# VHH binders against p49116: the designs that were tried, part 147

Target 1, 238 residues: p49116
Amino acid sequence: EGPLLSDTHVTFKLTMPSPMPEYLNVHYICESASRLLFLSMHWARSIPAFQALGQDCNTSLVRACWNELFTLGLAQCAQVMSLSTILAAIVNHLQNSIQEDKLSGDRIKQVMEHIWKLQEFCNSMAKLDIDGYEYAYLKAIVLFSPDHPGLTSTSQIEKFQEKAQMELQDYVQKTYSEDTYRLARILVRLPALRLMSSNITEELFFTGLIGNVSIDSIIPYILKMETAEYNGQITGAS
Key: E = the ipSAE of ESMFold2; O = the ipSAE of OpenDDE; V2 = 0.75 times the mean of E and O plus 0.25 times the DockQ between their complexes.

## First folded at step 8 (VHH)

Design tb2 (framework vhh_7n9e_1; at its last look DockQ between E and O 0.90; V2 from the best seeds 0.82)
Fold by ESMFold2, look of step 8:
Structure tb2 (fold): chain B 238 residues (1-238), chain A 120 residues (1-120)
Amino acid sequence: as target 1 above (238 residues)
Amino acid sequence: DVQLVESGGGLVQAGGSLRLSCAASGFTFKNYGMYWGRQAPGKGREWVSGISWSGGYTNYASSVKGRFTISRDNAKNTLYLQMNNLKPEDTALYYCARPGYGSSDESDYWGQGTQVTVSS
C-alpha cells in the first residue's frame, strides 16, 4: 500500500484572527486556539488510514489524543501565533486571579507548571528545527496510539503507527544521511505530551468560547463539521 | 508540479570555488528539509549535504565537511551549496532534492542537475 500521508497532510497553515488587539483578551486567545483545534481535527480527518478505521474508532482516537495534537500544533505554529505573548498574557491573568481569590493556590501551581512544561516543549522542538513533514508524522504517531484504554482495532492502529514511524525514519535518513540519531532525538520528545493535562489546556485556551463544555464532548461534532461552516461560525466572516 | 532547477555549475581549477543554486517551485518550500546529491560519471548517486527547514541544522558527507556549506533562503525558495577548495574528485552532476515518500531515491523529487568539473 502507498504512503500514510501525502503533501496535503504536510501543509498546516494557521490563519490568526485579524486584527490582533493591542491588549490580548480571552476572546482573541479562545478564537486563536479554536482555529488551531479545528485545523488539527480536520487534519486528522483527512488521513485515509484514519478514515478506514470507522467513525466510532475515529472519535475514540481523537478524544484520547486531541491535547497531544493541539500541543504539537502549538509548537509548530508558535511563531505565527506569537505563543510567548499569549502565555505572558495568561500569566498576567493568573496574577489577577490570585488577587481576586478566584483560583486555589494548588490550582495556580498546577497551571504554572503546565505553562512551564509547554514552553520547554516548544523550545526543545525549535532547537531540533522540526519541519512540517516531521511534524505531520509526529502527529500521526500520536494519533495512531494503540495503548489508550477502550480502543477497538488496536492491532490495525498499531500497524498504522509503525508505518508512520518507518516513513518518518525514511525521510530523516534521506535528508540527513550521516546523522543516524536524529530520529531518536525527535521521538524522545513525544512522552512529554502525555504529561500535558487536557483539563488545564481547556482552562488556558478554551474557557468562555466553549461555554464550559469539555472539548472531549464536542469532538464528534467538530469531526463532522465542514471547514467552511466552522470558519463562518468562529469569525462571522470569510 | 514540484520543480527543482539547479544552476551555478561549470569548469573550475582545483582549489577553486563555486556556488550552486536550486530554485524550488510547486510546493511549500519551508515545510521540508532539502539535500544536495551528486553523481560522478559512471558512478552511483552520493548524498552530499542536508539542511533543515530553517537552516538551523545541517549535515555533511565526510568527504565534503569543512569545504562545502549548505544554506537556504525561504523567502526566495532557493537552496544553495557553497563549494570551496574543490578537488578533481568533486567532479560530478550535482542535484538538489526534496525527499519523497518511498524507500528508494527514485521517489524523491530532484532536478536535472548542474555539472561541476574540477581540473587539476
Scores: ipSAE 0.656, ipTM 0.876, lowest interface PAE 1.5, mean pLDDT 86
Fold by OpenDDE, look of step 8:
Structure tb2 (fold): chain B 238 residues (1-238), chain A 120 residues (1-120)
Amino acid sequence: as target 1 above (238 residues)
Amino acid sequence: DVQLVESGGGLVQAGGSLRLSCAASGFTFKNYGMYWGRQAPGKGREWVSGISWSGGYTNYASSVKGRFTISRDNAKNTLYLQMNNLKPEDTALYYCARPGYGSSDESDYWGQGTQVTVSS
C-alpha cells in the first residue's frame, strides 16, 4: 500500500474573508472560523484511508475530533488568520458580556482559561516550527484516533494512526537525522488538544453564525458538501 | 513535477569556503523541511544538515557542525549551504533533498547534485 498522505494533503490554504474590517466583529470571526472548519473537514474527506472507513465511521470520527482538528488548524493558520487579533477581539466581546452580567464568574474563568490554552498551544507549535508536512500528519494522527467511544472499525483506525505516526517519524528522521527527540517533542503537544472543551470552542467561534445549532449536528452536512460548493462560498464571500 | 537543482560546487583548497544553492520548484517550498546530503566516492549517502520550513530550526551532522550553515529563502524557493573550513574528507557530491512520503528512501526527492572537491 502507498503512503497515507500526499502533497495534496500537505497543502492547507485558508482564505480569509475580505475585506478585513477595522473592528473584528462577531460575524467576521465566525466566518473565518467556519472557513477553517470546512477546510479541515474537507481535508479529512480527501484522505483515501478516511474514505475507506465508510460514511458512518467517518462521521463518527470527525464528530469525535473536530475540535482537535480545528485547533490544529488554528495553530497552522495563526498568522494568516491574525489569530492573536481574533482572540483579543473575542476577549473584548466577552468583556461586554461580563459588564452586562450575562455570565457567571465560573463561566468567565472557564472561557478565559480556554483562550489562554489556545494561545499557549499555538505559541508552542510556532516555537517548534512545525511545517505543513508535520501538521498534515499530526492531523491524521488526531483524526485516526481509535480511543473515542462508539467507534466502529477501531482496528483499522488504529492501523491508519500507526501508519501516520510511522510516516511522520520517517520524515523527521530524514530531515533532522541528528535530532532524535524532535518527534517526541512534537507528539507531546497532542495531549493539550484534549484539554480543550469543544463546547467552549463552539461558543467562542461559532455562536454568532450557527446560533443554537451544534457543530456536531452539522458535521454530516459539511462532509457531504461538494468541494465546488465550498469554493463557491469562499469566492462569493470575498 | 518536483525539481531540485544544486549549484555552487567546485574545487577548493583545504581551509577554503563554498556556498551551495538549491533551486526548488514543482511544490510549495515553505511546506517542507529540507536537508542536504552528500555522497563521497565509494561511500553511501550521508545526511549533512536539515532545516525547518521557516529556517528557525537547524540540525547538523557532527562531522560538519560549526563549519557548515544551512539556510533558506522561501521567497526565492532556494536552499543554501555555506561551507567553511573545508577538509579533504568533505569531498563529495552534494545534493539537496525534500522528504517524500512513506518509509522508502526512494520516496524522497533529490537533485542531480553538485560536486565539491577539496584538495590538500
Scores: ipSAE 0.918, ipTM 0.969, lowest interface PAE 0.4, mean pLDDT 93
ESMFold2 (binder alone), look of step 8: mean pLDDT 85; pTM 0.850

Design tb3 (framework vhh_7n9e_1; at its last look DockQ between E and O 0.90; V2 from the best seeds 0.84)
Fold by OpenDDE, look of step 8:
Structure tb3 (fold): chain B 238 residues (1-238), chain A 120 residues (1-120)
Amino acid sequence: as target 1 above (238 residues)
Amino acid sequence: DVQLVESGGGLVQAGGSLRLSCAASGFTFSNYGMYWGRQAPGKGREWVSGISWSGGYTNYASSVKGRFTISRDNAKNTLYLQMNNLKPEDTALYYCARPGYGSTEESDYWGQGTQVTVSS
């Protein structure tokens, strides 16, 4: 019927914890990441097509792609978050932890490579000068991915993904009519998201707040969280 | 409500220059790429130039490439089109536009336009 998204979905405003500490501690990093995660999931929840899939399917989709959505969010909010500074802080904390916890060389390599992949992805998106409209539809394409195992209603999910792709194509064609390859340049970035480990992302950004609790396990609760409650947490944490 | 108001049009001689402005309101300007279009008498709408949200990327129709420059000031919510070395065939109603949602042109937002007339 109507378009998949609207102006409300293009808006993606992350509010950082205030005040910013002199030293970016684990708590600040985790709080910032949590806010982005909540924003991303509530963004998904606000999409009518997403709602139409039902609660069980919705939960399954978000569980499958939360890391990709989160990473797109990092790229989109990189400036507001001072992502480079956050990542540098994470590396510093990791170095301290390595000395104390005797992490294996292989694990260190994996984590450092993950951080590198995050930085490269965000830098690549910045070079493409992706706007809020394009980010919204890229997130939709990632969200409505039918190729995750265990999903129901895969035909409908595929239709929504196709709709997202078509509407993004229309946008790019209207805005940049003489650049016939821009859409392809944008879409070719998406595979990089699936190279990133959700476990490592969770460890880097969320261990300070959730401890041994997995993001996967809390997704249903986040999706059921009232917007007012979420907003209250943002304002109350300051 | 989304509003776009174009200005800066007028009558100029061939070889002259004009600078068009487009004041945007009713939406977060920096979330969107913008484009200029034009419509000459008796002709359909023609895409002229597009610009990314930050202004870091621009695109031009072959007919205006090298003569026109698109730019934007996000702090002022304003889109610009610098037109140099104007030709009679550039005579048209120029409009700025924000893409809407959907595959139809009618879904886009544009202003009333500003008339540019180039005399030979």
Scores: ipSAE 0.920, ipTM 0.970, lowest interface PAE 0.4, mean pLDDT 93
Fold by ESMFold2, look of step 8:
Structure tb3 (fold): chain B 238 residues (1-238), chain A 120 residues (1-120)
Amino acid sequence: as target 1 above (238 residues)
Amino acid sequence: DVQLVESGGGLVQAGGSLRLSCAASGFTFSNYGMYWGRQAPGKGREWVSGISWSGGYTNYASSVKGRFTISRDNAKNTLYLQMNNLKPEDTALYYCARPGYGSTEESDYWGQGTQVTVSS
């Protein structure tokens, strides 16, 4: 009956590992990404509509969209994370791997294309000056997608997505009354998220954390964590 | 609680300038877009200008475009409206606002307003 989200869901504060190293390394990147992932999962499970769908549905939704939520988080936190610097360091490493013939040309091409798509997405979001309210509702639209195969309760999921779309529309129209196209410009950015490869995201940001185990497979355990454990993982206290 | 307090209104001669301020508290100011509205005697409320969280995007009603400039200072939690080349038809009570979670303007957070009166 009430709004899908509240001011508590608009808050999305990422804290970076301390101290920041003199040069970026895989450990710093992986810890930073892990904090963002856990922050994103905490955000999702705190939504009453999400809780109402039940644990099996929750797991299915997050498995289907975790990379999209993570990518939205990267765009929202790009400045705090120094994401452009991280991606530049990765590109330099890939150029060295070509020179030393350590990776196949096809894999390097795929990774470079993914990095370009990620950079373009983040730049387009920055150009639109997307705020915390708008990001929260974009994440909700992505989370409550009824399109994924194997979902139960798809009618209820669709109703939650429509509610998120309506509430975002209301916000944009009330804030920017003379720009009837802002909502459309924001929403047309979302399809790009489905083009992001979970496999490559794991390789770029999570290789030190998971080895050969996908984020998809650990989602049920992440969603079941106690809040205190979440906060430890978000801050890296463990 | 969300609080918005406007200041800077007053009496000015046509062609003059005023700068309105809006002090915000009770929420994380930088998470939200903000807007100004105004209400002239005998008229309904009119949206005047909106601004994105960083100030990188601004939007204006056609009646004020080119004369008014919206800005914000997130370090001071303050929204501004610079009004130049004022006209008698700009006479109104000016409100700053943050959108709320409903479909109507009644769900938004409004200040008490500051009066701007432009004489001929």
Scores: ipSAE 0.735, ipTM 0.906, lowest interface PAE 1.1, mean pLDDT 88
ESMFold2 (binder alone), look of step 8: mean pLDDT 85; pTM 0.856

Design tb4 (framework vhh_7n9e_1; at its last look DockQ between E and O 0.88; V2 from the best seeds 0.85)
Fold by OpenDDE, look of step 8:
Structure tb4 (fold): chain B 238 residues (1-238), chain A 120 residues (1-120)
Amino acid sequence: as target 1 above (238 residues)
Amino acid sequence: DVQLVESGGGLVQAGGSLRLSCAASGFTFSNYGMYWGRQAPGKGREWVSGISWSGGYTRYASSVKGRFTISRDNAKNTLYLQMNNLKPEDTALYYCARPGYGKSDESDYWGQGTQVTVSS
C-alpha cells in the first residue's frame, strides 16, 4: 500500500475574509473560524483512508476530534489568521458580557483559561517550527484516534494511526537525522489538545454563526458538501 | 513535478570555502523541511544537514558541525549550504533533498547533485 498522505494533503491554505475590518467584530471572527473548520473537514475527507472507513465511521471520527483538528488548524494558520489579534478581540467582547453580568465568575475563569491554553499551545507549536508535512500527519494522528467511545472499525482506525505515526517518524528521521528526540517533542504536544473544551471553543468561535446549533450536528452536512459548494462558501463570504 | 537543482560545487584547497545552492520547484517549498546529503566515491549516501521550513531549526552531522551552515530563502525557493574550512574528506557529490512520503529508502526527492572536490 502507498503512503497515507500526499502533497495534496500537506497543502493547507486558509483564505481569510476580505477586507479585514479595523475592528474585529463577532461576524469576522466567526466567518474566519467557519472557513477553518470547513477547510479542516474538507482536508479529512480528501484522505483515501478516511474515505475507506465509510460515511458512518468517518462522521463519528470527525465528531469526536473536530475540536482537536480545529485547534491544530489554528496553530498552523496562526499567522495568516492573526490569531493573537482574534483572541484579543474575543477577550474584549467577553468584557462586555462581564460588564453586563451575563457570565458567572466560574464561567469567566473557564473561558479565560481556555483562551490561555489555546494561545500557549499555538506558541509551543510555533517554537517547534512545525512544517506543513508535520502538521498534516499530526492531524492524521488526531483524526485516526481509536480511543473515542462508540467508534466502529477501531482496528482499521488504529492501523491508519500507526501508519501516520510511522510515516511522520520517517520524515523526521530523514530530515533531522542527528535529532533522535524531535518526534517525541512533537508528539508530546498532542495531549494538550484534549485538555481543551469543545464547548468553549464552539462558544468562542462559532456562536455568532450557528446560534444554538452545535458543531456536532452540522458535521455530517459539512462532510457531504461538494467541493464546489465549499469553494462557493469561501468566495461567497468574501 | 518536483525538481531540485544543485549548484556551487567545484575544486577547492583544504581550508577553503564553498557555498552550495539548491533551486526547488514543483512543490510548495515552505511546507517542507529540507536536508543536504553527500556521497563520496565508493561510499553510501550520508546525511549532512537538515533545516526546518522557516529555517529556525537546524541540525548537522558531527563531521561537519561548526564548519557548515544550512539556510534557506523561501521567497526564492532556494536551499543553501555554506561550507567553511573544507577538508579532503568532504570530497563528495552533494545533493539537496526533500523528504517524501512513506519508507525512507523510496520516497525522497533528490537533485542530480553538485561535485565538491577538496585537494590536500
Scores: ipSAE 0.900, ipTM 0.960, lowest interface PAE 0.5, mean pLDDT 93
Fold by ESMFold2, look of step 8:
Structure tb4 (fold): chain B 238 residues (1-238), chain A 120 residues (1-120)
Amino acid sequence: as target 1 above (238 residues)
Amino acid sequence: DVQLVESGGGLVQAGGSLRLSCAASGFTFSNYGMYWGRQAPGKGREWVSGISWSGGYTRYASSVKGRFTISRDNAKNTLYLQMNNLKPEDTALYYCARPGYGKSDESDYWGQGTQVTVSS
């Protein structure tokens, strides 16, 4: 059977738009986020176990978990993205929206709480010094979640998730043989991902490039994308 | 193509110090945690110390804690083990390792080892 992932799935290199503008703007933020989304979808598509489930199941799984994958990607790439700077720019934009009466006070409070939760998640992952292997398997665990409504092949999805959990355990146990707590500390971070709102993620990161489109609607297109077109989206090559 | 090459072993008197190095190539060093193991003649391999990708998370076997320090330099693709207050029971062939994709450490990537001998 062999392992669920390989070294090619551990690699996760995000390339940012260049040059970084003097003042961060919605277009730079949306381009940066789009590159991360495309990288995350390409990562999922490259997994043999994912390919084996079939196109309709693939689309259903990614629709169900894209925000969790995206949030793990934000945490993994927080430094290369300068995520704290991006979030500060978003906060400043929200304050201008209050002054112009463009958003309700309740909505702005909700968005600010989401930003705080995101920053706390990223900080907690950094404190554990999560590496590329560990991130790859955490992403696999959230990708192969069998409890989403409407899924087919639920038994096979569950087997893949269990395999991801076992292989992460093997890695942690071999690397840190006398540390009985690291795996548990890593895994207890995952429930926070389910509390992240995909609607707010779209508002924070995706409003500026493609109008009011839902990520749900473009997932089938991204998953069918040819390799050359995909490389243009994540590296800036034409 | 994963290659791990240890160096820095030798003969040392009890109470002395040695610094081991491990040169890594053939993979993206900063994507992985790394560890040191050791094997005395006729015995199984023993885990000694592990380190996270950035060096910010380290762990040690109880037998070496307080005496050994693991570190890494990602710019040089090099793993280190500083060994202080050495004891005769530390005598072993020391290996650096990167975890592989299986339950058994036989699936891991090991170097050839460097001999450490501590005289009483």
Scores: ipSAE 0.767, ipTM 0.917, lowest interface PAE 1.0, mean pLDDT 88
ESMFold2 (binder alone), look of step 8: mean pLDDT 86; pTM 0.860

Design tb5 (framework vhh_7n9e_1; at its last look DockQ between E and O 0.95; V2 from the best seeds 0.82)
Fold by ESMFold2, look of step 8:
Structure tb5 (fold): chain B 238 residues (1-238), chain A 120 residues (1-120)
Amino acid sequence: as target 1 above (238 residues)
Amino acid sequence: DVQLVESGGGLVQAGGSLRLSCAASGFTFSNYGMYWGRQAPGKGREWVSGISWSGGYTTYASSVKGRFTISRDNAKNTLYLQMNNLKPEDTALYYCARPGYGSSDESDHWGQGTQVTVSS
């Protein structure tokens, strides 16, 4: 039919908790990350192709890729979030845990490697100067992955992913006609997203707000919550 | 509504310079890469130069590389093309563009263009 995405899907405005404290704490980090997660889930929800797949398929797709969408969101919003400052604060909290002997040496190594991988990913995206259009289509490619076990409608999901890839290619070709390598340079960054551990992302960004509840467990509720939030605003309950 | 308005064209002698501007409105300018194109009389549209959202990545057609410089000012929502050492074959209607969605270039957003005429 028409294009997979529109201008509304390219707009991705993250609003940070205010005011920003001088010393970032777990509460500020968790609230900021929660806003990004909410924004990312409702971005996915707003795509007509996603809506057409049905609720069970939607939940399965988002469970499989939420950490990848979240990581793309971190890279896209790194400046607005002051992500470098947040990661430094997380390292400080880890240093306190080391001094208090609260975390095993193996776990500390895993977590520090994850932070380094996240920084490297965000730096590589910044070096490529990825824009909002490109981010939206990268998110769509990640969202419509037919490779996850247990998916139904895999042929339709694959068709949507191919459409996202093709529309991203057209954008890059139109904007940078004689740069035949930009699309390839962008796409080779995507495998790094699969290396990001959802467990470690939860520990770094979400433990203070949600305790030990996994993001995977709450995705069905998040996908439904948007309607209730909008209904509240139209009734003047806010 | 996406709106792109070019200015700065005119008549110039070979070897001269012009600076084109493109004022953008109706969309979040910093979310998109932008490009300049041109159309000479009796010829098809030709891509000239592209620029990434922050201005950190720029590309040029081989025919203009070294002579033209694309830039942008996101605080002013403005795209620029500095054109130096102009040649008669640079004579064209110059337009700025934001790519549209899908494969059709008819979905792209184009300005009306600004005429550049380079006399020998």
Scores: ipSAE 0.638, ipTM 0.870, lowest interface PAE 1.7, mean pLDDT 86
Fold by OpenDDE, look of step 8:
Structure tb5 (fold): chain B 238 residues (1-238), chain A 120 residues (1-120)
Amino acid sequence: as target 1 above (238 residues)
Amino acid sequence: DVQLVESGGGLVQAGGSLRLSCAASGFTFSNYGMYWGRQAPGKGREWVSGISWSGGYTTYASSVKGRFTISRDNAKNTLYLQMNNLKPEDTALYYCARPGYGSSDESDHWGQGTQVTVSS
């Protein structure tokens, strides 16, 4: 079998909504996040190994790891998105909710901790200077995780994950042959992704757009969406 | 198609300096870490130096550490190798490379190379 990924999968270009408002409003944040989510899902769908698992398994995998993929996407696109500014805006909006006494103290703490975790993760990835190739394979490793409950074809999923890990290892070894620990430094960041709540992520980035609809419920539709339709939405929203 | 074109090689005396350039095309340069390798006559390929996509991280073979400096300009799609205090043992065909996909070394992309000859 050929390699798991190709140049097409390494390319991960997020187009931001235009124009950028003077003040980042909820709509802009939600639109930006939605574009990233769609891009991430479309990316997964473009992988032949992913396609080989079948629609039911594919949907289950994405439902299990969408938050992790999204977070990796945030890290990868942090500069283009001006993620720090977005997060600051989210905090400001949250403060309004606090003033209106809509949130409990415990909930406020949870949300703020989540934002902190996101920022720290993205900062840590930036410090490692992760490139597009490495991000692609990290996303693949996260996508093909066999340890989620309820998955079928776990043996095949594990095989793909191992392939992703090996190919990433080869890449790192070829590029940085004298740094024998780089791979480990990169991989050790992945557990941080699972510390993040998908529910909180959804509330922070998507509530203004999808309302009471869960990302989990729309994933099947996103995965069935045609590329042309997705591109049309991007161009139409500008 | 991925293309890499090396330049800047030549004949230099021991203790001299050269600056190699590598012009990249056919792929998004900033998505990839790059590395320099070299091949001396009768020897296999040897890794020399690697650089991350932004240039923020660099690493070197022990044999060239402190003498060589790898850098890149993503706006120009160009990789560089500054070689100082050159030694006869540095004589080799130098090539820039982008890793490919898979475990095969043959999957990597490299140029035709530029010859560096250091005289004693």
Scores: ipSAE 0.924, ipTM 0.973, lowest interface PAE 0.4, mean pLDDT 93
ESMFold2 (binder alone), look of step 8: mean pLDDT 85; pTM 0.851

Design tb6 (framework vhh_7n9e_1; at its last look DockQ between E and O 0.97; V2 from the best seeds 0.82)
Fold by OpenDDE, look of step 8:
Structure tb6 (fold): chain B 238 residues (1-238), chain A 120 residues (1-120)
Amino acid sequence: as target 1 above (238 residues)
Amino acid sequence: DVQLVESGGGLVQAGGSLRLSCAASGFTFSNYGMYWGRQAPGKGREWVSGISWTGGYTNYASSVKGRFTISRDNAKNTLYLQMNNLKPEDTALYYCARPGYGKSDESDYWGQGTQVTVSS
């Protein structure tokens, strides 16, 4: 069997909406997030191993890990997205809601903690200086996680995850031969992704666009979307 | 197609310095960590130094640590290796490499190499 991924999968280029507004409004944030979400899911779809699992299993996997994939995407695209500015804008919008007493104190705390976790995660990844190759395989490890409830073909999923881990290990070892702990330093960041609430992520980045529709419910449609359609939307929106 | 072209090698006396360059093309240079390797006559390939995609992290073989400096310019798609205080044992064909997909370094991409010869 060949490698799990290829150069095509290492490439992960996010195109931001243009022009960037002076004030980052909810629409711009949601559009940016949606593009990242679609890019992440279409990335997953482009993996032969992912295709081999079948449509039902694929959908279940993405439903289980979309938030983690999205978060890795945020980290990877943090500079291009000006993520710090986006998060600041989100906080500012939240402050307006706070002033209007629309949110409970507990909810405010949860949301602020979530934003903090996102920032910390992205900062930690930046400190590790993770490259496109490493991100691709980290996303694969997250995607092919067999420990989500309700999954079928868990044995095969586990095999793919192991393959991803091994290939990442090989990459790190041959690139940084005298750093025997780099792989461990990278992998130990993955548990932080499980601390991220998908619901809060959805509220922060997608509420303005999808309203009451859940990301979970639209995942099958995103996965069926043609890449050409996606690209066309990006071009049209620019 | 991935292409790597090394340059900057030559003959130098012990204690001298050389700066190697590696021009990369055919792939997104900034997506990958890169490394330098070398092969001395009658010996196998030896890893020399690695660098992260931004250059923010570097790693060196114990034999060259403190003498060699790896760097990169992503805008120019170029990898560098500054070699100071060269020793006869540094004599080798030096090659830059982009990691591929596989267990062996044979899956990696490298150029033709540039010869470095250090005389006593």
Scores: ipSAE 0.910, ipTM 0.966, lowest interface PAE 0.4, mean pLDDT 93
Fold by ESMFold2, look of step 8:
Structure tb6 (fold): chain B 238 residues (1-238), chain A 120 residues (1-120)
Amino acid sequence: as target 1 above (238 residues)
Amino acid sequence: DVQLVESGGGLVQAGGSLRLSCAASGFTFSNYGMYWGRQAPGKGREWVSGISWTGGYTNYASSVKGRFTISRDNAKNTLYLQMNNLKPEDTALYYCARPGYGKSDESDYWGQGTQVTVSS
């Protein structure tokens, strides 16, 4: 029918907790990450094609791809979040844990490898100078992935993904008509997202959450949350 | 509403230079790549140059590469085209554009254009 996305979906404005503390701590990191997660989930919820799939399918899709959307959000908002500073603070906390024998060396190696892969992904996206339109369609491509196990309506999901790919191609070709490889260079970044561990993402960015609640378990609540509740509870709107 | 307003066109002698400006409003300018197109009399529109949202990536038609430089100032919401060593075949109405949501460039957002005329 009409376009999959509009200007409202290209806009992706993350508001950081204020003021930024002199020394980053787990609370600031977790609040910043929570704001990005909620922004990403509400971004997905706002898409008419997503809404058309129904509540149960919506929950299943987001459960399958939340880490990919979150990682794209980290790359898109890396400068606003001062992500390199956040990751450096996390590394420092991990090194203190080794010094005090609080974590196994094997786990820390696993987490450090994940951090390095995340930094490389963000650097590759910055090198390509991926813009808000391109990010919006990349997010749509990962959201409407028919590959995840347990999904229903996979035929319709695949059609939406193809539409996202086509509309991204249209944008790239209209903007950069003499670069026939830009779309391919952009799309080849996406497989790295499947290598990011949701378990490690939770440990890196969400250690300040109360209890052992997984992101997977809270997704239905985030998707039902009204914008006013979201702003008042997480974003810190006045 | 998206608005794009070009300026800086005029009559110049071959070999001369001209700097075009495009003032953007009605959208978050820094979220989008932008491009310049041109239309010579009796011809279709020709893509000239594109620029990424930060200006970190630029792309040029082979006919203008080395002579034209696209740039942007996101603080001023302004797109630029510096045109050097102008030739009579560069004579055209020059448009700045933001890509729209659709296959056709008719769905893109265009300014009214600014005329560039290069005399021999």
Scores: ipSAE 0.644, ipTM 0.874, lowest interface PAE 1.5, mean pLDDT 87
ESMFold2 (binder alone), look of step 8: mean pLDDT 85; pTM 0.850

